# Ledger of designs, part 7: miniprotein binders against q96jn8r1131to1294

Target 1, 164 residues: q96jn8r1131to1294
Amino acid sequence: TLEFLENHGKNILLSNGNRTATRVASYNQGIVVINQPLVPQLLVQVRIDFLNRQWTSSLVLGVITCAPERLNFPASACALKRAAWLLRGRGVFHNGLKICEKFGPNLDTCPEGTILGLRLDSSGGLHLHVNGVDQGVAVPDVPQPCHALVDLYGQCEQVTIVNP

## First folded at step 8 (miniprotein)

Design yd11
Fold by OpenDDE base, fold request of step 9:
Structure yd11 (fold): chain B 164 residues (1-164), chain A 82 residues (1-82)
Amino acid sequence: as target 1 above (164 residues)
Amino acid sequence: SPEEIVEEVKKLIEEAIELAMKGDKTKAVELLQKALDLVNKLGDTELQKAVDDALKAIDNGDPWYAELILDEALELAEEKSE
């Protein structure tokens, strides 16, 4: 069963059998990690439940290759400078460096109800899915094992893990 | 002292990012400009460059990227000041 780990950002409250994450304060400290590592052809999806328009920007998606159970989460995913690949806006980042300027739809403008997915292909390519549509390879070769990460940042106040 | 200046810069940056995240771009830029003035006293060219780039990011409506730019630069500046 896919769930968010209990080790999470300080402003996160888990519910619904740890399948729902809610940021209950400020715009940050909202990082969560999914318990099961990504394996080829496993589609992991989250739904944007609520957006708080008091804030700008929105969620960050990504993967980490370090052990998530022992990770000391920074206030924002932007501070992850090791073993991290992040999708934010239309950019792709690796350890704080932008490696792709424009990829897929702008995550900052995804409305409530949008379902975002991550999937590894057989070659280690990380795919982004938006409402069930494969947007292509965001990261061509991701080390395994890796875990999917969601940073409930800015507008993104609540997400829920959903099945394909 | 350099350490005190860096601490003040850090506070200004944190406030600026929060304001930018609330959509108050004007006030965010104002605070970052104050931070830049203090950084100029340090002679830290890397931090100066980071603040300049962050100002551009804020102006472009991307406070997350501004935060990313400033994060490592601030950490390095803190290490230098200790």
Scores: ipSAE 0.858, ipTM 0.934, lowest interface PAE 0.5, mean pLDDT 95
Fold by OpenDDE base, fold request of step 9:
Structure yd11 (fold): chain B 164 residues (1-164), chain A 82 residues (1-82)
Amino acid sequence: as target 1 above (164 residues)
Amino acid sequence: SPEEIVEEVKKLIEEAIELAMKGDKTKAVELLQKALDLVNKLGDTELQKAVDDALKAIDNGDPWYAELILDEALELAEEKSE
């Protein structure tokens, strides 16, 4: 069963069997990690449930290759400088460095109800899915095992893990 | 002391990012300018450049990127001040 780990950002409350994450304060401290590591052809998806327009920016998606159970989460995913690949806006980042300027739709403008997915292919390529549509390879070679990460940042106040 | 200055800079940066995240670009830039003035007293060229780049990011409406730029530079500045 796909769930968010109990080790999460300070402003997160988990509900619905740890399938729903809600950021209950400020714009940050909202990182969550999905319990099952990504394996080839496993599609992990989250739905944007609520956006709070008092904030700018929105959620960050990504993967980490370190052990998530003992990770000390920073206030924002942007501070993850090791073993981290992040998707935000239209950019792709690796350990704090932008490795792609324009990829897929702008995550900052995805409305409530948008379903975002991550999937590894057999070559270790990380794919982004948007509402079930494969947007292509965001990261060409991700080490395994890795875990999907969601940073409930800015406007994004709640997400829920959904089945494909 | 350098440590006290870095702490004040960190505080200003955190407040600036929050304001930027609320859409108050003008006030965010104002606070970062104050931070820059303090950084100049430290002689930390890396942090100075980071603040300059963050100002550009805020001006371009990207506070997340500003935060990213400043994170490593602040960490290094803290280490140097201890």
Scores: ipSAE 0.859, ipTM 0.934, lowest interface PAE 0.5, mean pLDDT 95
Fold by OpenDDE base, look of step 8:
Structure yd11 (fold): chain B 164 residues (1-164), chain A 82 residues (1-82)
Amino acid sequence: as target 1 above (164 residues)
Amino acid sequence: SPEEIVEEVKKLIEEAIELAMKGDKTKAVELLQKALDLVNKLGDTELQKAVDDALKAIDNGDPWYAELILDEALELAEEKSE
């Protein structure tokens, strides 16, 4: 069963069998990691449940290749400088460096109800899915094992893991 | 002292980012400008560039990117001030 790990950002409250993450304070400290590592052809999806329009920006999606159980989470995913590939807005970042300017839809403008997915293909390419539609390869070669990461950042205050 | 300046810069940056995240770009820029003035006293060119780039990022409506830019530079500045 896919769940968020108990090791998470300090502003996160887990519920619904650890399938729902809610950021209960501020705009940050909202990083969560999904328990099972990504394996080829496994589609991991989260739904944006609630947006707080008091804030700008929105969630960050990505993967990490370090052990998530021992990770000391920074306040924001932007501070992950090792073994991290992040999707935010329309950009793709690797260890703090932008590796793609424009990819897929703008994550900052995804409305509530949007289902976002991550999937590794057989060649190690990381795909973004939006409402079931494959947006293509965001990262061409991701080391394995890796874990899906969601940073409930800015407007994004709640997400839930959903099955395909 | 350099340590005191860095600490003040850090506080200004944190407040600026929060304000930017609330949509108050104007006040965020004002605080970062104050931070930049303090950084100039340190002579830390890396942090100076980071603050300048962060100002641009906030002006472009991207506080997340501003935060990213400032994170490492601030960490390095703290190490230098010790």
Scores: ipSAE 0.775, ipTM 0.887, lowest interface PAE 0.6, mean pLDDT 94
Fold by ESMFold2, fold request of step 9:
Structure yd11 (fold): chain B 164 residues (1-164), chain A 82 residues (1-82)
Amino acid sequence: as target 1 above (164 residues)
Amino acid sequence: SPEEIVEEVKKLIEEAIELAMKGDKTKAVELLQKALDLVNKLGDTELQKAVDDALKAIDNGDPWYAELILDEALELAEEKSE
């Protein structure tokens, strides 16, 4: 089954059989990674369970191609400078560089209950799903193997892995 | 020393980003201005530009992007001061 990896950001508490991640302090140190690599047509979905509006900005989604089990995560996903593709707001970022200004909806405006999904297509393209609707290819050719990543940043304090 | 200045700049930046994340733009800008004054003493033009760009990002309500800009510039400044 899909679970969050035990190696995660310092402010994360895992629960619900490691399917729920909660950030219990501050606005950062909230990186979590799905325990299995993405394979074509596997849809990894998380639900936004809790947003704290005292903070600015919200979660970051993405993939990493480094082995995540022993990786020393930075405080925030924006500091991932190799082997990372990130979706934040409407932007797509690769290793700290914005490579697309507008892709999909603005993730900072997604309310509690929103279900966000990541999958690879047969060409290695990374797709974002929002509430079951495919938003298209965010990144055309992600190296494999890669793992889905969520940074519980800012307003986003809890997410849960859900089945399609 | 340059190393001590870079360490103080790092502390100011970290606190400024947290303040901006809490919505305290005024205090975040104040701390980044203090950081800029110290960076000017270093003469590190790349870090100067990064702090200026981060100030713009804070004004635009985007502290995440400010953090992104500053993370790379600060890491480079730390390596230069070693």
Scores: ipSAE 0.780, ipTM 0.889, lowest interface PAE 0.8, mean pLDDT 92
Fold by ESMFold2, fold request of step 9:
Structure yd11 (fold): chain B 164 residues (1-164), chain A 82 residues (1-82)
Amino acid sequence: as target 1 above (164 residues)
Amino acid sequence: SPEEIVEEVKKLIEEAIELAMKGDKTKAVELLQKALDLVNKLGDTELQKAVDDALKAIDNGDPWYAELILDEALELAEEKSE
């Protein structure tokens, strides 16, 4: 059973059996991590439940390859400089470096109700899904094990883990 | 001291990013320009360039990317001041 880890950003409140994460203050301190590593055939999906359009920018999706239980998460995913691959807006970032300018849709434009998914293919490629539609390979060879990460940043104040 | 200047620059940058996140580009730019003046006194050319690039990112409506640029440069500036 997929849940968000108890180790999370300072402004996160977990609920719904740790399947729902809410950012309860500010625009940042909202990093959450899925409790199981990604494996081929596992699609991790979150639904955007609540957006506060008073902020600029929205959530970040990604993976980390270090063990997440006792990490000290930074205030924002942009500060992850080690073992991280991030999807933000249309960009792909690795350890603070933009490695792709345009991949998939602009995540900042996804409305409430959008279901975003991450999975690995058999070659270790990281795929983004948007409302059930595979957007292709964002990162061709992610080291395993890795864990899915969401940063409830800016507009994004609540997400829930959903089954396919 | 250089350490005190870096800490003040960090505070200005954090405030500027929050203002940009709230949509107040004008005030965010004002705070980053104040930060740039302090950075000029510090003589850290890498941090100077980062503040200039972050100003462009904020003007283009991308405060997340501005934060990414500035976080890297501040980390390096803190290491240099130690």
Scores: ipSAE 0.784, ipTM 0.893, lowest interface PAE 0.8, mean pLDDT 92
Fold by ESMFold2, look of step 8:
Structure yd11 (fold): chain B 164 residues (1-164), chain A 82 residues (1-82)
Amino acid sequence: as target 1 above (164 residues)
Amino acid sequence: SPEEIVEEVKKLIEEAIELAMKGDKTKAVELLQKALDLVNKLGDTELQKAVDDALKAIDNGDPWYAELILDEALELAEEKSE
């Protein structure tokens, strides 16, 4: 069963059987990780439940390839400098470096109710889904095992894991 | 001391990013400019460039990217002062 891992950012409250994450303070300290690694045929989906548009910038979506149970999460996903691939806005980032200027839609413009998905293809390519539509390969060869990550940053204050 | 300057710069940066996140670009830029003046006293060229680049990111409405730039540079600056 897909759940958010109990090791998470300091401002996160888990609810709904650990399938809902809420950032309850500030704009940061909101990193959550899905408890199961991505494998081919597993589509991890989260719904954006609540946005506070008074903040600037919004959620980060991505994967980490190190063991998440022992990780000391930084305040923001931008500080993940090892074993991380991040999607933010229209950019793709690897270990703090922007490697693609434009991939998929601008995540900062996704409204409440948007369902964002991550899956690996059989070649290790990381795909983004938006409301059920595959946006293509964001990252061509992600090492396995890896875990899906969401940073409830800025505008994004609540997400829920949903079934595909 | 250099350590005290780096800690003050870190505090100014944290406050500036939060202000930018709240949409108060003017105050965020003011605090980053104060941080830049302190960084100039350290002579840390990489941190100087990072603050300048972060100011540009704030002006572009991208405080997340500004935070990314500054986090890297602060981590390196803290290691140098130890």
Scores: ipSAE 0.776, ipTM 0.895, lowest interface PAE 0.8, mean pLDDT 92

Design yd4
Fold by ESMFold2, fold request of step 9:
Structure yd4 (fold): chain B 164 residues (1-164), chain A 82 residues (1-82)
Amino acid sequence: as target 1 above (164 residues)
Amino acid sequence: SPEEIIEEIKKLIEEAIELAMKGDKTKAVELLQKALDLVNKLGDTELQKAVDDALKAIDNGDPWLAELILDEALELAEEKSE
């Protein structure tokens, strides 16, 4: 059963059996991690439940290859400088370095109700899904094990894990 | 001390990013300019460049990128003051 880990950003409140994460203050301190590592047959999906349009920018998606249970999360995912791959806007970032300027849709424009998914393919490629549609390979060679990460940043104040 | 000045710079940057996240570019720029004045006192040319690049990112409506740039530069500045 997929849940958000209890180790999370300081502004996160978990509910709904740890399947819903809400950022309850500010614009940051909103990193959450899925409790099981990605494997090729696992599609991790979250629904954007609530956006506060008074903030600028929106959520960040990604993966980390460190064990997440004891990791000290920074205030924002942009400060993850080891073993992290992030999708923000249309950019793909690795350890603070932009490695792709245009991949998939602009995540900052995703409305409430959007379902975003992450999975590995059999070659270790990281795929983004948007409302059930595979956007292709964002990162070709993600080391395993890795865990899906969401940063409830800016406009994004609530997400819920949903089943495929 | 350099450590005290760096802590003040960090506070100004954090406030500036929050203002930019709220859409108040004008006040965010004002705080980063105050941070730049303190950076000039340190004589840290790499941090000066980073603040300038972050100002451009905020003007372009990208405070997330500004935060990325400044986080890296502050980490290096703290290393130099040790």
Scores: ipSAE 0.761, ipTM 0.878, lowest interface PAE 0.8, mean pLDDT 92
Fold by ESMFold2, look of step 8:
Structure yd4 (fold): chain B 164 residues (1-164), chain A 82 residues (1-82)
Amino acid sequence: as target 1 above (164 residues)
Amino acid sequence: SPEEIIEEIKKLIEEAIELAMKGDKTKAVELLQKALDLVNKLGDTELQKAVDDALKAIDNGDPWLAELILDEALELAEEKSE
């Protein structure tokens, strides 16, 4: 029963039982959060459904450790300066600081149909999956509880939660 | 006042990032250069460096990084002007 939270970016429309998020305006205001915290054994996956190549840059993935139900989300994930770890392009960011220059594939080049996943390992390491393939540990020790986050930024206009 | 200048800089930056996101690097750079002129009047060397770094990011096709750089620098500049 994984769903996107009703508390989301202002340009998001939820559909498909809150499992699909669409950005319906502009290039930003597209942050969505998965309703259940990550735990070991839980793989949260989203499929990129639609990209609009008229924009520059694409989606951001990540986790937040503050309670998401009442957060006031910024327009873009880059402004998350507290309790956030983000994967963007090939970079990994913690509270606005780049902590890894190259991790996994360049998310800006992932085509429609790509399935992106996040899970915690038994040590609290955050793993990225791409089309079912574990890319390794992006963040070695994420505090729990944390929630998966997607920013439908720029080119990325729609994602859908899918089962592993 | 410094607060009014910072507000104008923020508006220019917001517009510049949107233009860069639409692929209009030329106009985005023009607006950031105008923002830089205002930053020079403030005498805020940290914000000057941030605008210069953001210009490089936009030229390199990375407006997300430009937005990240400028968001932090503007927050600090607002704190100083109070």
Scores: ipSAE 0.780, ipTM 0.891, lowest interface PAE 0.8, mean pLDDT 92
Fold by OpenDDE base, fold request of step 9:
Structure yd4 (fold): chain B 164 residues (1-164), chain A 82 residues (1-82)
Amino acid sequence: as target 1 above (164 residues)
Amino acid sequence: SPEEIIEEIKKLIEEAIELAMKGDKTKAVELLQKALDLVNKLGDTELQKAVDDALKAIDNGDPWLAELILDEALELAEEKSE
Protein backbone atom coordinates (compact mmCIF):
# COMPACT_ATOMS: atom_id res chain seq x y z
CA THR B 1 0.00 0.00 0.00
CA LEU B 2 1.30 3.41 -0.98
CA GLU B 3 1.39 5.86 1.91
CA PHE B 4 3.30 8.89 3.04
CA LEU B 5 5.95 8.20 5.64
CA GLU B 6 5.48 9.48 9.17
CA ASN B 7 8.80 11.27 8.80
CA HIS B 8 7.69 14.48 7.10
CA GLY B 9 7.90 18.25 7.14
CA LYS B 10 6.91 20.10 10.29
CA ASN B 11 3.78 21.68 8.82
CA ILE B 12 2.32 18.46 7.44
CA LEU B 13 -0.70 16.69 8.85
CA LEU B 14 -1.35 13.21 7.48
CA SER B 15 -4.82 11.73 7.18
CA ASN B 16 -6.82 9.17 5.23
CA GLY B 17 -4.55 6.31 6.21
CA ASN B 18 -1.50 8.48 5.51
CA ARG B 19 -2.56 8.83 1.88
CA THR B 20 -3.47 12.50 2.26
CA ALA B 21 -0.99 15.20 3.23
CA THR B 22 -2.11 18.67 4.28
CA ARG B 23 0.15 21.62 4.97
CA VAL B 24 -1.52 23.39 7.86
CA ALA B 25 0.71 26.43 8.25
CA SER B 26 2.79 28.90 6.26
CA TYR B 27 4.02 28.17 2.72
CA ASN B 28 6.76 25.66 3.52
CA GLN B 29 7.88 22.82 5.79
CA GLY B 30 5.70 20.62 3.63
CA ILE B 31 7.88 17.79 2.34
CA VAL B 32 6.47 14.26 2.29
CA VAL B 33 7.91 11.01 0.97
CA ILE B 34 6.06 7.97 -0.31
CA ASN B 35 6.87 4.78 1.58
CA GLN B 36 7.41 2.38 -1.32
CA PRO B 37 10.50 2.88 -3.44
CA LEU B 38 10.03 3.41 -7.13
CA VAL B 39 10.60 0.28 -9.17
CA PRO B 40 10.45 -0.04 -12.92
CA GLN B 41 6.95 0.36 -14.35
CA LEU B 42 5.38 1.30 -11.02
CA LEU B 43 3.34 4.45 -11.48
CA VAL B 44 3.05 6.54 -8.33
CA GLN B 45 0.48 9.32 -8.52
CA VAL B 46 -0.72 12.18 -6.35
CA ARG B 47 -3.69 14.45 -6.87
CA ILE B 48 -3.62 18.15 -6.08
CA ASP B 49 -6.56 18.56 -3.72
CA PHE B 50 -6.40 22.18 -2.63
CA LEU B 51 -4.60 25.31 -3.73
CA ASN B 52 -4.33 28.40 -1.56
CA ARG B 53 -4.01 31.44 -3.80
CA GLN B 54 -2.59 33.49 -0.94
CA TRP B 55 0.78 32.11 -1.95
CA THR B 56 2.72 32.03 -5.18
CA SER B 57 4.53 29.00 -6.62
CA SER B 58 3.28 25.47 -6.10
CA LEU B 59 4.33 21.91 -5.36
CA VAL B 60 7.66 20.34 -6.15
CA LEU B 61 7.89 16.72 -7.28
CA GLY B 62 10.96 14.60 -7.18
CA VAL B 63 12.89 11.60 -6.01
CA ILE B 64 15.52 11.00 -3.36
CA THR B 65 17.99 8.15 -3.13
CA CYS B 66 18.88 8.50 0.53
CA ALA B 67 17.05 6.66 3.29
CA PRO B 68 13.85 8.65 3.80
CA GLU B 69 13.12 7.36 7.30
CA ARG B 70 16.12 9.13 8.78
CA LEU B 71 16.09 12.23 6.59
CA ASN B 72 16.03 15.55 8.40
CA PHE B 73 13.76 17.55 6.17
CA PRO B 74 14.63 21.13 5.36
CA ALA B 75 11.95 23.78 5.16
CA SER B 76 11.93 23.51 1.37
CA ALA B 77 12.98 20.91 -1.17
CA CYS B 78 15.33 23.48 -2.69
CA ALA B 79 17.64 22.84 0.25
CA LEU B 80 18.05 19.16 -0.62
CA LYS B 81 21.62 19.16 -1.89
CA ARG B 82 22.34 15.45 -2.03
CA ALA B 83 20.72 12.58 -3.88
CA ALA B 84 17.75 14.68 -4.99
CA TRP B 85 16.12 15.27 -8.36
CA LEU B 86 13.34 17.86 -8.38
CA LEU B 87 10.66 18.97 -10.80
CA ARG B 88 9.30 22.48 -10.23
CA GLY B 89 7.69 24.85 -12.65
CA ARG B 90 8.98 23.61 -15.95
CA GLY B 91 12.49 22.94 -14.70
CA VAL B 92 14.41 19.91 -13.52
CA PHE B 93 16.99 20.23 -10.76
CA HIS B 94 19.65 17.89 -9.42
CA ASN B 95 21.17 18.69 -6.04
CA GLY B 96 20.43 22.36 -6.49
CA LEU B 97 21.62 22.58 -10.08
CA LYS B 98 19.21 23.17 -12.93
CA ILE B 99 19.69 20.38 -15.45
CA CYS B 100 16.69 21.05 -17.69
CA GLU B 101 15.16 24.40 -18.57
CA LYS B 102 11.83 23.35 -20.03
CA PHE B 103 10.07 20.07 -19.37
CA GLY B 104 6.39 19.21 -19.37
CA PRO B 105 3.67 21.54 -18.20
CA ASN B 106 4.30 24.25 -15.67
CA LEU B 107 3.69 22.67 -12.27
CA ASP B 108 3.04 26.10 -10.79
CA THR B 109 -0.10 26.45 -12.89
CA CYS B 110 -1.60 22.98 -12.47
CA PRO B 111 -5.14 23.34 -11.13
CA GLU B 112 -6.82 21.42 -8.36
CA GLY B 113 -7.66 17.92 -9.47
CA THR B 114 -4.50 17.51 -11.51
CA ILE B 115 -2.99 14.07 -11.09
CA LEU B 116 0.80 13.97 -11.21
CA GLY B 117 2.71 10.74 -11.54
CA LEU B 118 6.26 9.46 -11.43
CA ARG B 119 7.47 6.27 -13.07
CA LEU B 120 10.82 4.65 -13.71
CA ASP B 121 11.38 2.90 -17.00
CA SER B 122 13.58 -0.15 -17.47
CA SER B 123 16.66 1.99 -18.13
CA GLY B 124 16.27 4.08 -14.98
CA GLY B 125 14.65 7.01 -16.72
CA LEU B 126 12.24 8.98 -14.55
CA HIS B 127 9.00 9.86 -16.32
CA LEU B 128 6.49 12.51 -15.37
CA HIS B 129 2.82 11.74 -15.92
CA VAL B 130 0.16 14.43 -16.00
CA ASN B 131 -3.45 13.27 -15.81
CA GLY B 132 -2.34 9.89 -17.06
CA VAL B 133 -0.32 11.21 -19.99
CA ASP B 134 3.38 10.36 -20.12
CA GLN B 135 5.30 13.61 -20.54
CA GLY B 136 8.58 11.84 -21.25
CA VAL B 137 11.84 11.35 -19.42
CA ALA B 138 12.60 14.09 -16.91
CA VAL B 139 15.75 12.43 -15.57
CA PRO B 140 17.58 9.93 -17.78
CA ASP B 141 19.25 7.78 -15.13
CA VAL B 142 18.08 7.74 -11.52
CA PRO B 143 19.88 5.50 -9.03
CA GLN B 144 17.82 2.82 -7.33
CA PRO B 145 16.35 2.47 -4.84
CA CYS B 146 14.70 5.88 -4.86
CA HIS B 147 11.57 7.32 -3.29
CA ALA B 148 9.05 9.76 -4.67
CA LEU B 149 8.97 13.09 -2.88
CA VAL B 150 6.33 15.81 -2.81
CA ASP B 151 6.97 19.25 -1.40
CA LEU B 152 3.66 20.90 -0.58
CA TYR B 153 5.00 24.36 -1.31
CA GLY B 154 3.36 27.72 -1.86
CA GLN B 155 -0.15 27.36 -3.21
CA CYS B 156 -0.28 23.59 -2.83
CA GLU B 157 -1.83 22.80 0.54
CA GLN B 158 -3.11 19.26 0.10
CA VAL B 159 -2.36 16.21 -2.02
CA THR B 160 -3.63 12.65 -1.98
CA ILE B 161 -2.01 9.48 -3.28
CA VAL B 162 -4.26 7.98 -5.94
CA ASN B 163 -4.20 4.70 -7.81
CA PRO B 164 -3.55 4.63 -11.54
CA SER A 1 30.24 38.80 15.64
CA PRO A 2 30.07 37.19 12.23
CA GLU A 3 27.75 34.53 13.61
CA GLU A 4 25.35 37.14 14.93
CA ILE A 5 25.41 39.03 11.65
CA ILE A 6 24.65 35.85 9.73
CA GLU A 7 21.70 35.12 12.00
CA GLU A 8 20.30 38.56 11.31
CA ILE A 9 20.83 38.05 7.59
CA LYS A 10 18.99 34.74 7.77
CA LYS A 11 16.10 36.39 9.56
CA LEU A 12 15.81 39.10 6.94
CA ILE A 13 15.99 36.54 4.16
CA GLU A 14 13.25 34.40 5.68
CA GLU A 15 11.00 37.42 6.01
CA ALA A 16 11.80 38.55 2.50
CA ILE A 17 11.03 35.17 0.98
CA GLU A 18 7.74 34.94 2.84
CA LEU A 19 6.72 38.37 1.60
CA ALA A 20 7.73 37.42 -1.91
CA MET A 21 5.67 34.26 -1.60
CA LYS A 22 2.70 36.44 -0.71
CA GLY A 23 3.31 38.54 -3.78
CA ASP A 24 4.76 41.58 -2.02
CA LYS A 25 7.77 41.95 -4.26
CA THR A 26 8.53 45.51 -3.23
CA LYS A 27 8.78 44.79 0.47
CA ALA A 28 10.71 41.59 -0.18
CA VAL A 29 13.31 43.51 -2.16
CA GLU A 30 13.54 46.10 0.58
CA LEU A 31 14.38 43.47 3.17
CA LEU A 32 16.93 41.79 0.92
CA GLN A 33 18.60 45.16 0.46
CA LYS A 34 18.92 45.39 4.22
CA ALA A 35 20.38 41.91 4.22
CA LEU A 36 22.84 43.00 1.56
CA ASP A 37 24.02 45.82 3.80
CA LEU A 38 24.82 43.30 6.51
CA VAL A 39 26.52 41.00 4.01
CA ASN A 40 28.83 43.85 3.10
CA LYS A 41 29.95 43.97 6.72
CA LEU A 42 31.04 40.35 6.44
CA GLY A 43 33.04 40.99 3.31
CA ASP A 44 31.65 37.81 1.77
CA THR A 45 31.65 38.44 -1.96
CA GLU A 46 30.06 35.09 -2.75
CA LEU A 47 27.14 35.76 -0.46
CA GLN A 48 26.89 39.25 -1.88
CA LYS A 49 26.55 37.87 -5.37
CA ALA A 50 23.96 35.39 -4.16
CA VAL A 51 21.84 38.16 -2.69
CA ASP A 52 22.11 40.09 -5.94
CA ASP A 53 21.03 37.04 -7.91
CA ALA A 54 18.20 36.39 -5.48
CA LEU A 55 17.01 39.96 -5.92
CA LYS A 56 16.81 39.34 -9.64
CA ALA A 57 14.88 36.14 -9.05
CA ILE A 58 12.40 37.96 -6.82
CA ASP A 59 12.03 40.68 -9.41
CA ASN A 60 11.29 38.01 -12.00
CA GLY A 61 8.60 36.52 -9.76
CA ASP A 62 10.49 33.41 -8.72
CA PRO A 63 10.89 33.33 -4.94
CA TRP A 64 11.65 29.60 -5.00
CA LEU A 65 14.72 30.25 -7.10
CA ALA A 66 15.71 33.06 -4.77
CA GLU A 67 15.42 30.68 -1.84
CA LEU A 68 17.53 28.09 -3.66
CA ILE A 69 20.28 30.58 -4.40
CA LEU A 70 20.37 31.98 -0.88
CA ASP A 71 20.26 28.60 0.85
CA GLU A 72 23.46 27.50 -0.86
CA ALA A 73 25.25 30.76 -0.17
CA LEU A 74 24.18 30.92 3.47
CA GLU A 75 25.45 27.43 4.09
CA LEU A 76 28.85 28.41 2.77
CA ALA A 77 28.85 31.63 4.78
CA GLU A 78 28.06 29.76 7.98
CA GLU A 79 30.95 27.41 7.37
CA LYS A 80 33.29 30.36 6.94
CA SER A 81 32.12 31.94 10.18
CA GLU A 82 32.77 28.82 12.26
Scores: ipSAE 0.856, ipTM 0.932, lowest interface PAE 0.5, mean pLDDT 95
Fold by OpenDDE base, fold request of step 9:
Structure yd4 (fold): chain B 164 residues (1-164), chain A 82 residues (1-82)
Amino acid sequence: as target 1 above (164 residues)
Amino acid sequence: SPEEIIEEIKKLIEEAIELAMKGDKTKAVELLQKALDLVNKLGDTELQKAVDDALKAIDNGDPWLAELILDEALELAEEKSE
């Protein structure tokens, strides 16, 4: 069963069998990691449940290759400088460096109800899915094992893991 | 001391980012400008450039990018002050 790990950002409360993450304070400290590592053909999806328009920006998606159970989460995913690939806005970042300027839809403008997915293909390419539609390869070769990461940042204050 | 100045810079930056995240670009820029003044006193060229780039990011409506830019620069500045 796909769940969020108990090791998470300081402002996160888990519910619904750890399938729902809610950021209950500020705009940050909202990083969560999915328990099962990404493997080829496994589609991991989260739904944006609530947006708080008091804030700008929105969630960050990504993967990490370090052990998530021992990770001391920073306030924001932007501070992950090691073993991290991040999707935010329309950009792709690796360890703080922008490796792609324009990819897929702008994550900052995804409305409530949007379902976002991550999937590895057989060649190690990381795909982004939006409402069930494959947007293509965001990262061509991701080291394995890796775990899907969601940073409930800015507007995004609640997400739920959903099955395909 | 340099360490105390860096702590003040860090505080200003944190407040600026929060304001930017609330959509108050004007006040965010004002605080970053204050931070820049302190950075200039330190003579830290790398941090100065980071603040300048962050100001551009805020102006372009991207506080996340500003935070990214400043996070690394602050870490380096703290290491230099130790």
Scores: ipSAE 0.856, ipTM 0.931, lowest interface PAE 0.5, mean pLDDT 95
Fold by OpenDDE base, look of step 8:
Structure yd4 (fold): chain B 164 residues (1-164), chain A 82 residues (1-82)
Amino acid sequence: as target 1 above (164 residues)
Amino acid sequence: SPEEIIEEIKKLIEEAIELAMKGDKTKAVELLQKALDLVNKLGDTELQKAVDDALKAIDNGDPWLAELILDEALELAEEKSE
């Protein structure tokens, strides 16, 4: 069963069998990691449940290749400078370096109800899915094992893991 | 002391980012400008560049990028002051 790990950002409250993450304070400290590592052809999806328009920006979606159970989460995914590939806005970042300028839809403008997915292909390419549509390879070769990460940042205050 | 200055810079940056995240770009920029003044006292060119780049990011409506830029620079500055 896919769940968020108990090791999460300070402002996160987990519910629904740890399948729902809610950021209950501020705009940050909202990083969560899905318990099961990504394996090829497995689609992992989260739904944006609630947006708080008091804030700008929105969630960051990505993967980490370090052990998530022992990770001391920073306040924001932007501070992950090792073993991290992040999708934010329309950009792709690796360890703080922007490696792609324009990829897929703008995550900052995804409305509530949007379902975002991550999937590894057989060659280690990380795909982004939006509402079931494959947006292509965001990262061509991701080391394995890796775990899906969601940073409930800015407007994004709640997400839920959903089945494909 | 340099350590005290860095702490003040850090505080200003944190407040600036929060304001930027609330959409108050103007006040965010004001605070970063204050931070920049303090950075100039330190003579830390890397941090100075980071603040400048962060200001650009905020001007472009990207506080997340500003935070990214400043995070590492602040960490390095703190290490230098130890």
Scores: ipSAE 0.760, ipTM 0.881, lowest interface PAE 0.6, mean pLDDT 94
Fold by ESMFold2, fold request of step 9:
Structure yd4 (fold): chain B 164 residues (1-164), chain A 82 residues (1-82)
Amino acid sequence: as target 1 above (164 residues)
Amino acid sequence: SPEEIIEEIKKLIEEAIELAMKGDKTKAVELLQKALDLVNKLGDTELQKAVDDALKAIDNGDPWLAELILDEALELAEEKSE
């Protein structure tokens, strides 16, 4: 069963059988990781449950290729400088470098109830899904194994893993 | 000492990013300008440019990008002081 890993950002509270993550303080320290690596045809989906509009910016999605169980997560995903690919706003970032200016919709504008998905295709391409609609390949060749990551950053205070 | 100045710069930057995240650009800019004054005492040209770029990102309403820029520059500045 897909769950958020017990190793997570310091401001995260896990609930609902570790399928719901809530950021309970500040705007950061909200990194969570899915407990199973992405495999071809596995679609990992999270629903945005709560947005607090007093903050600026919203969640970051991505993958990490290092083992997450004992990793020391930084306060914000922007500080992941090793083995990370991130989707933020409309940008794609690899280890702190913007590698694509515009991909998919602007994640900062996704309202509560939006379902966001990540999967690998048969070529190792990372796909973003928004409300069930494939947005195409964000990253063409992600090394495996990798784990899906969500940073409950800024406005995003709660997400829940949902079935496809 | 350079290490004490870097620690003060880090504190100012952390406070500035939080203020920008709350939408208070004016106070965030004030704190980053104070950080820039301290950076000038270090003579670290890369950190000076990073603070200037972060100020632009905050003006554009993008504190996440400002945090990205400053995190890289502070990491490098910390390595130089070791």
Scores: ipSAE 0.792, ipTM 0.894, lowest interface PAE 0.8, mean pLDDT 92

